# Designs tried in a protein design chat: miniprotein binders against b1l550. Part 63

Target 1, 279 residues: b1l550
Amino acid sequence: MRLPEELLERARDIHSEAPSHRIKLDRVGSFGLKVPVEFKGFLLLAEADVWVSLPEGRRGVDLSRQVEAIYELSNPPKDPFSLCREAAISLLEKLNYADSSGVSIRFDAPLQDGESLKYYGVEISSIASDEIINKIRVEILGMTACPCTAELIRAYKSSEIAATHTQRSLGILEVSTKAEHPDPDKLASIIERAMSSPLRTYTKRPDEGGLVIRSLSNARLAEDVVREMIHLFLEEFGHLPEDTHILAAVRSMESVHMHDIYAERSFSLDEIRKEISSH

## First folded at step 23 (miniprotein)

Design ms1
Fold by OpenDDE base, fold request of step 24:
Structure ms1 (fold): chain B 279 residues (1-279), chain A 82 residues (1-82)
Amino acid sequence: as target 1 above (279 residues)
Amino acid sequence: DPYKEAFKYFMEAYRLIQEAWRLLRKGDVEEAAEEYEEALEKLEEALEIAKEAGNERLIRMIKKMIEWVKEWIEELEKKLKG
């Protein structure tokens, strides 16, 4: 049942009214939208958030226009990166009272693992205001082996390959830049290469043994993983603008403890280059 | 509506920038430079229209993007001469 159009014309525009309290809001929008995107030959249903700022003199945001903005751009499905950036711009166009807009898109990215698939988490964002800033967060699980315990066992049994505890570790790279979103597969690869070994969806016995042996021979602290991630990132993405901001982090779900070990470093490309050159 | 028209030109420019980025990933530096130059022209048009609209935010956004595109072009020119 649709309300008669004549009645709608008589209704006050509540959104354009003055608020009871003149306070600017940073983000007002729709969260938990589902939008189709095309990624690496897959059609994925991604989760999306869209928002704009609200000036102090306006009661509410035209939320329907926000939703229309992203869905107009998502048909036909396209890559999530251009969708994210263009939607942020479109929001500012449609909502002229907003000082800023933002779009976030989240999905699991498929990653080939033999004849099967593994995955990593992706969250991309674009914020438009005086500047357009693109942000990507990649999360992927790997395996770490503890070098400290390995050293203790080596000292005790004099084995060439020392046993040690192993665990799943979540590696995180977050990049904010004025340039395009960095390639998520490359980011995921950096994280995996920084770990003791990657995870596998399936393992045959010879492969499983090899994977574990590799981990044991490449034992790394959480701190080592983060430093390696940064090193590899600089090699691959050193061409990004100097004001690009990076968060490199790892959360190790240590198998011998009830708690996780966490390590992180936030930096700009300019800052980290100066730090490395000073040593 | 000059406001909407300015955004139209801005969006077109930004799509050209995105195409330049795609070309750069493929190693097509010369073609990327052409896309940036075209984007710059569109941005300049957008700026003039935005001034008519009188939207300060939009003007700032366009000016910033012009600055970035010019920087990117300069960087590419250095690569092409080297």
Scores: ipSAE 0.824, ipTM 0.942, lowest interface PAE 0.6, mean pLDDT 94
Fold by ESMFold2, fold request of step 24:
Parts: C-alpha cells; structure tokens; sequence
Structure ms1 (fold): chain B 279 residues (1-279), chain A 82 residues (1-82)
C-alpha cells in the first residue's frame, strides 16, 4: 500500500525539528547495506555503511537520502574505491546540514592462488568534510615459523634437524591518506611476503613439501614480521603524502600455546623516516 | 539550483583527479598533469558558483581541493622538467 503523496504537505517534518537535547552527533547512518561492486573482473556483493554528522540543532537524518546516495552510484556495479569516494561526496550534497560524511565498504577480495583462488579481507572508507580522507584496511592469513624453537632443536646434540612449530598468523595493514586508496592486492602481497610462507587453499604433495621448507627456511618472530611489513610498505608506498598514517600488525595463533601473540606499530610516513634516519 | 550545480562541477573535478591517479599508475605523468589541470578548471568554476550560493562549507571544501590539486600539479611539473 502506497500512501497519498499529498500527506507530505500536512505532516510535520520530524527530522528537521530541533531536538529536546541540543547535542551534536558524530555519526548517524545506515549500516549493513548490500551493494554490488566490480573488483578485478569479479562481481561481488559488498557490505556498506553510510553516515553523516548531525548538528546539535537538527533532530534527525533523512535516512532515505543516505541510502539513495550510495545506491544511485552502485548501478551499474563499479569498482568499490570510486563508489566509496563518490558516495561520500554525494552524501554531503544530499544532506546539506552535515559537516562531514563517511562511507565504508567491506568485501572479501579474490587473490590468485596457483590454479585456484583464496580471499582476504578488505575494508575501505572515505570521509568527506573540508577534505577527503581515504582509508583502507587489509587482513590476510599467512604462516609463521618460530626461530627460537628452531634454534633449540638445532642445538640438541648438535643436530641437523630442521624443525619448529608453525602457526597461522593474521597480518594487518591499515592506511589513511589524502591520496588514492592503496591497491589492496599490493598490501596483501606485502603482508604475505613478510610472513614465513603464504597459506594455500589446497596443496598437492610436492607443493605442500615446498611450503613447509619455505616456512622453516624463513623463520620469523611476530615482531620481525611487523618490521618487515613496514620495510616493504615503505618500498612500495613511500611516495604517499608525508602525513599518511599506517598501522602494521600481526596476530599470531601460536600452535604451542592456548593464546595469541600480538605485535603492532602505528606511524605517519614523516615519523618513521625520521626514526630510521636516526640510526 | 546553484548548490547542486557547484557539487556537480566538484564531482566532475574529483572524477578527473581519479583518472589522473589511474594515469599515474601507468606512468603517464604528462597525461595525468593534463587531467589535474582540467580538474582545477572545474574546481574554479565550482568555487564561483558556490560563492553565489553562499554555502560556506562547500566553499571551504572546494578551496581545500584547489590547494591540493595545485600542489600535485607543481610536483608533476617538477618530474616533467627533471
């Protein structure tokens, strides 16, 4: 049932009223929207959040206009980065009382894994106000091999045994910049190359042996993985604006313990360069 | 509506900036600089319309983007000359 449109002339516009408590809100939005995106030739169903700021003098947000802002741009499906950035701008246009807007888009990104695929987590966002800030978070699993246990086993009876415990480790890179969102595949590659070896969707017998040998040959502490991620990030993305902010982190699900190990470093590009140049 | 028209030009400029980013990924520095120059022209038009509309937030947003684009143009011109 559709109500008569002439009722709009008689009904109060609740959203435009002043609230009883004049308190501004930082994020008022519609969360968990499903939007189609095109990524590397794949049509994916992504999850999006859209929001705006709400000034102290306005009671509510026109929620249908928020949803309109992203859905108008999502058909036909397009790359999630342009969708994210352009939707943030469109939100400011459609909701003229807001000081800022934001859009987040989350999806599992396909990554070639031999003759198969694997996936890694991506969340992108764009926040528009007086300026536009683009943020991306990438999470991918890899394998780490403990160098401490490897050394202990090697030293046992001066043994030539090449063994240690291995475990899944979750690598995280998060980048916030005024420039273009970094390519998520490059961020995922940085994380994987920092690990002892990648994880595979499946392995054939010769490949499984090679994976294990690679892991043992590249034993790394969680701390070393974070440092290597930062090193590799600077090689690939050192050209970004100096005020670009990065978080590099690893959560290692240590196979010999009931708990995880976590290591993290956040920094701006200008900060890390000064730190490195001091030594 | 001048408010909507100013946003139209701003979005057109932003799409040109996104194209410049794509060109830079390909190593097409001269072409990227041309896209940034066209974006600047659109932004200057958007600014005049936004001033006529009297929208201060939109004016600030456009001015910030103009400043950013000019910095990029200068950096790309250095690359082309060096």
Amino acid sequence: as target 1 above (279 residues)
Amino acid sequence: DPYKEAFKYFMEAYRLIQEAWRLLRKGDVEEAAEEYEEALEKLEEALEIAKEAGNERLIRMIKKMIEWVKEWIEELEKKLKG
Scores: ipSAE 0.692, ipTM 0.907, lowest interface PAE 1.5, mean pLDDT 90

Design ms2
Fold by OpenDDE base, last read:
Structure ms2 (fold): chain B 279 residues (1-279), chain A 82 residues (1-82)
Amino acid sequence: as target 1 above (279 residues)
Amino acid sequence: DPVKEAFKYFMEAYRLIQEAWRLLRKGSVERAAEEYEEALEKLEEALEIAKEAGNERLIRMIKKMIEWVKEWIEELEKKLKG
């Protein structure tokens, strides 16, 4: 049922009214929207969050305008990076009372694995205010092998290749910068290379054995993984602005415990360079 | 609406910046520099309109972007001379 236009003229605009309490809100928006994006030749249905700030003197946000902003830009489907950045700007244009806006787009990115596919999680964000900041988060699973247990078993059996416990580990790289969003495939590659071995969608029996042996021969603590991620990141993305902020983290689902092992480091490029140069 | 017009120019500038980034990924440094220069022109137009409108927030945003684009141009010029 569509309300008659005459009734709309009589209705108060609730959103534009003064609130009962004059308090600014940082984020008000629609979360869990579905938007089509084109990524590496795939048409994907991504999840999107859109929001703006709300001044102290306004009761509510025009949420319909937020939704319109992102869908106008998503038709026809385009790359998620430009969609994210442009939508953030469009939000400020459409909602002139807002001091800041933000967009986040999430999906599983395809990654080639032989004749099949594996995937990594990606979240692309842009925040617009006095500055436009681009943020990307990549999450991908790998495998780690424990070097401590390996050393114990080596001491016990004197084996050239010592057995040890292995587990799935989630690697995380989050980058915030004034520059272009870093390439998510490169970020995913850094994470995989920092672990004992990558995961495979499928393995033949001989290949499975080789994968495990490789992991055992490249045993790494969670701490080792994070440090290696940082090292590889600096090698690939050291050209980014010095004020670029990075979070490198790993969550290891330790197979000998019911709990996970977690390690992280947050830093700016300037800070980490100074730290490394001091040693 | 001068504010809407300023945003129009800003959006156009930002699309040019995005194009410059695309070109840089392809190794086209000279063409990228041209896109940045065009973006800078659009930003300057946006700034004038925003000043006329008296929108302080928009003015700050545009000024910051101008600063960034100038920095990016300088970086590219160093690469071209080296």
Scores: ipSAE 0.813, ipTM 0.938, lowest interface PAE 0.6, mean pLDDT 93
Fold by OpenDDE base, last read:
Structure ms2 (fold): chain B 279 residues (1-279), chain A 82 residues (1-82)
Amino acid sequence: as target 1 above (279 residues)
Amino acid sequence: DPVKEAFKYFMEAYRLIQEAWRLLRKGSVERAAEEYEEALEKLEEALEIAKEAGNERLIRMIKKMIEWVKEWIEELEKKLKG
């Protein structure tokens, strides 16, 4: 039942009122929206967050306009990158009192694994203010083998391939840039290649053995993984603007401990280039 | 509404930029450059409208985008000459 228009004329616009405390808010919006996107030939239902800043002199944000902004652009479904970027701009247009806007879209991206699929997590974001900044976060699981335990076992029992504990490790690459969002498949590939081995959705017996042996022969610390991720990233994406910001991280779910091992490095491309050139 | 009109031109420009990016991924450098040039024209129109509207934030945003597009064009020109 819609309220009669006559009643609406009597109602105060609460959102436009002065707040009790004149304080600017950085983000006000709707989180956990579901929007359709097209990605690599798949139609996916993604989770989306939309927000704007709120000036100190305004009590509230017109949240309905935020929701309209993203849904208007998501029909028909399109790629999540353009959706994210355009929605951020549309938010500023629709909510002219806002100094900044932001959109985040999250989904599991399909990744071909032989005749089956595996996946990685993707979060695509765009923030619009004086500048439009595009951000992408990719998370994918791999396998790591511990080189320390391997060395201990090798010392105890002479073997070319020493047994060691293995575990799942989550690799993370987050990139923020003024340019186009980097290709998430390439980012996922970098993370996988930085691990001892990738994970497989299914393995046949000979493949399973080979996967484990490869992991053991390519044992890596969490620290090794992060450094390798950075190295591979620079090779693939060194052409991005120098002010591009990167977070490379790994969370290793160590099988011999109740806790995880975590390592990270945050850097800009210009910063890391200077660091490497000094060596 | 001048602000709305400026945003219209800005959005059109940004779609052209996105098209340029798509073309670059396909190796079509020359066509990408054309899209950037068209985007730049749209941004310049947006800027004039935004100035008339007196919207300082929008003016800043457009100016920054113009700067970026010019940089991107310059980078492509270097690639085409090499």
Scores: ipSAE 0.816, ipTM 0.939, lowest interface PAE 0.6, mean pLDDT 93
Fold by ESMFold2, last read:
Structure ms2 (fold): chain B 279 residues (1-279), chain A 82 residues (1-82)
Amino acid sequence: as target 1 above (279 residues)
Amino acid sequence: DPVKEAFKYFMEAYRLIQEAWRLLRKGSVERAAEEYEEALEKLEEALEIAKEAGNERLIRMIKKMIEWVKEWIEELEKKLKG
């Protein structure tokens, strides 16, 4: 069973000692924890990381308190956003020698796809110090069609309908804010709408043809996918605090190349509005 | 433990803030403002306890949150008047 608690009175408290080398650490944590979360009616098994800063004068972190901070809040299962934010605060309370804490929670989010589901990647985090910053990263695959090849093929035969290569592209939106985490479904929708066509879990032949035709009719450079993501983001989330930081990116797995194409832009809401207004 | 008590009030305030966010998603602006105002009350209690304990970092954290909640209330008051 358990050892006698009276031993705590006799044993050295190794964690609270000063270390031999007085060097502060930025992140000391427990990574890869399994936590249940409730997301939009689904009970999901998520993966979480928790950490705190460690000052130079403290030898170790009370790792059991660290795990306790998130697991106490995870039963019964609740939405991952509240869990993430509250666990970050709880870490500072339970490990009061730390000046900052962090929690990350990762899961594959279900998204309705006709009669079935598809999934996209979500990672949320909350970093607590003098302030609490909430971050969300969404990744979803879509279809892109190359406009350069489409134009060459059109010019070759003067055809109104041009063929081109299509490929899967991974779209990425990251948002950091002092306000509530943005809804990941809305972020995923922004990414999908910025691409040439969405990807489906499966299709029957008429619907498959329609997806391809849609992608050819909406051919876009990777650069313009990123620009469209930003445009759509501003329409949906332009009300967030001006110091909200965003990264928009796409990695296109170009079907005619051995390598990928990547485009990215990061900005604050204040920065991008000034940029747009200057033109 | 006064530091633990201050964190209790801070967490209660933060949960009220999260409820305000939920209410705003549903369009309940007046109720969200009420939740923010209750959160301020809890934060003021947390601040008093943290000052008595002399916990400098917790004081800064509570003050920053009070600042943000006041800004959020001002934003909502504009919406209600406009």
Scores: ipSAE 0.701, ipTM 0.909, lowest interface PAE 1.4, mean pLDDT 89
Fold by ESMFold2, fold request of step 24:
Structure ms2 (fold): chain B 279 residues (1-279), chain A 82 residues (1-82)
Amino acid sequence: as target 1 above (279 residues)
Amino acid sequence: DPVKEAFKYFMEAYRLIQEAWRLLRKGSVERAAEEYEEALEKLEEALEIAKEAGNERLIRMIKKMIEWVKEWIEELEKKLKG
C-alpha cells in the first residue's frame, strides 16, 4: 500500500526531532542485509551491515537511505571490497548529519583444494569519518599437532618415531589499514602455512595418511602458530603503512582437553618491527 | 546541494585511487601515478566546494585524502625515476 504524498508531507519528521535523552550513539544501522558480490569469478550471496553515528540532537536515522546506499551500489554484483568502501562513503553523503559511517560485508571465500574447492570466512569493513579505515578478517581451519605429547612419547620410548595427538585449529588474521584491503587469499595462505597441516574438503586413504604424517612431523603449539603467522605476514605485507594494525590468533579445539586453547597478539607494523630488531 | 556535489568529486577521486591500486598490482606504475594525479585534481575540486559550503568535517576528510594521495604520487615518481 502506497500512502498519499499529502499525508507524508504533513507527518512529523520523527527522525530529525531531538530525543527525550540527548545521548550520542556510535552505531545505528541495518544489520544482516543480503547483497550479491562477485569475488574472483564467483557470484556469492554476502551478508552486510551498514551503520552511521547519530548525534545527540537527532532522534533517529533514515533507515531507507542506509539500505539505499549499499543497494544502489550492489546491482549489478561487484567486487565486495569496492562495494564496502564506496558504500561507507555513500552513507556519509546520504546521511550528512553523521560524523562517521561503517559497512561490513561477510562471505565464505572459495579456495582451491586440489581438484575441488574449500571455503574460509572473510569479513571486510570500511569505516569512514575524517579518514577511511579498511579492515579485513579471515578465518580458516587447519590441523595442529601437540609437541609436548610428542616429546613425552619420545622420552618414554627413547625413539625417533613421532607420535602425538592432532586437532583442528582456527587461525585468524585481522588487518586494519588506510590502504587497500589485503588480498584475503594471501592471508588465508599465511594462516595455513603457519599450521602443522592444512584441512581438506575430503581425504582419500593415501592423502589422509600424508596429512597426518605432515602434522606429526610439524608439531606446533598454538603460540608457535601465532608467531609463525606474524613472521609470514611481515614477509608478505611488511610494505603496508606503519600504522597498520594486525591481530593474529589461533583457537585450538583440543581433542584430549575439555577446553579450547587460545593465543593471540595484536600489534602495529611500527611496534613489531622495533620489537624484532631488538633481538 | 554543495555538500552532495563535493561528495561526488570525492567519490570520483576515490574510484581513481582504487583503479590506481589495481594498476599497481599489475605493475603498471606510470598508469597508476596518472590515476593518482587525476584523483588529486578531483579532490582539489571537492575541497573548493566543501570550503564554500563550510562543512568542516568534509573539509578535514578531503584534506587528509589529499595528503595521502600526495604521498603516493611522491613514492610512485621515485619508482619511475629509478
Scores: ipSAE 0.706, ipTM 0.910, lowest interface PAE 1.3, mean pLDDT 85
Fold by OpenDDE base, fold request of step 24:
Structure ms2 (fold): chain B 279 residues (1-279), chain A 82 residues (1-82)
Amino acid sequence: as target 1 above (279 residues)
Amino acid sequence: DPVKEAFKYFMEAYRLIQEAWRLLRKGSVERAAEEYEEALEKLEEALEIAKEAGNERLIRMIKKMIEWVKEWIEELEKKLKG
């Protein structure tokens, strides 16, 4: 049932009224929308957040217009990168009182693993204001083997391949740039290569043995993983603008502890290059 | 609405920029440069309209994008000459 148009003429526009307190809000929007996206030949249902800033003199945001902005662009389904960028711009167009807008799209990205699939988490964002900044966050699980325990075992029992504890570790790369969103598959690959070994959805016996041996032979601290991620990132994405900001992190679910080991480094591309060159 | 019109040109420009990025991923540097140049033209049109409308925020956004596109073109030109 639709309310008669005549009733709408009598109703106050609550959103356009002055607020009781004249305070600007940074983000007001709809969170947890579901939007279809096309990604590497897959049609995925992604979660999306859309928001704009609210000036101090306006009580509320026209939320329906925000929702319309993203759904107009999502039909037919398209890649999440262009959807994110264009939706951010569309939000500013539709909501002229806003100084800034933002869109975030999240989904599990499929990754081929032999004849099966594994996945990584991805969040694609764009923020529009005086500038348009593109942000991508990739999270993927790998396996780490502890070099400290390995050294202890080696000292105790002479072995070419020392036993050690292994665990799943979550690697994280977050990139913010004025350029195009970096390729999430490449980011995921960097994270996996920075680990002791990648995870596999399934393994046959010979493959499983090989996977574990590889991890033991490539034992890495959480700190090693982060440093390796940064190194590999610079090799692959060194062409990005110098003001590009990166977060490299790892959360290791240590199998011998009840808590996790965490390491991170936040930096701009120009900053990290200067740091490395100074040594 | 001049603001709406300015956004139209801006959106068109940004789609051209996205196309340039796609072309660069495929190794088509010359074609990408052409797309950037066309984007720049659209941005200049958007800027003129935005100025007429007196929308300072939009003017700043367009100017910044123009700056970026010019930088990207210069980078491509260096690659083509090298």
Scores: ipSAE 0.815, ipTM 0.939, lowest interface PAE 0.6, mean pLDDT 93

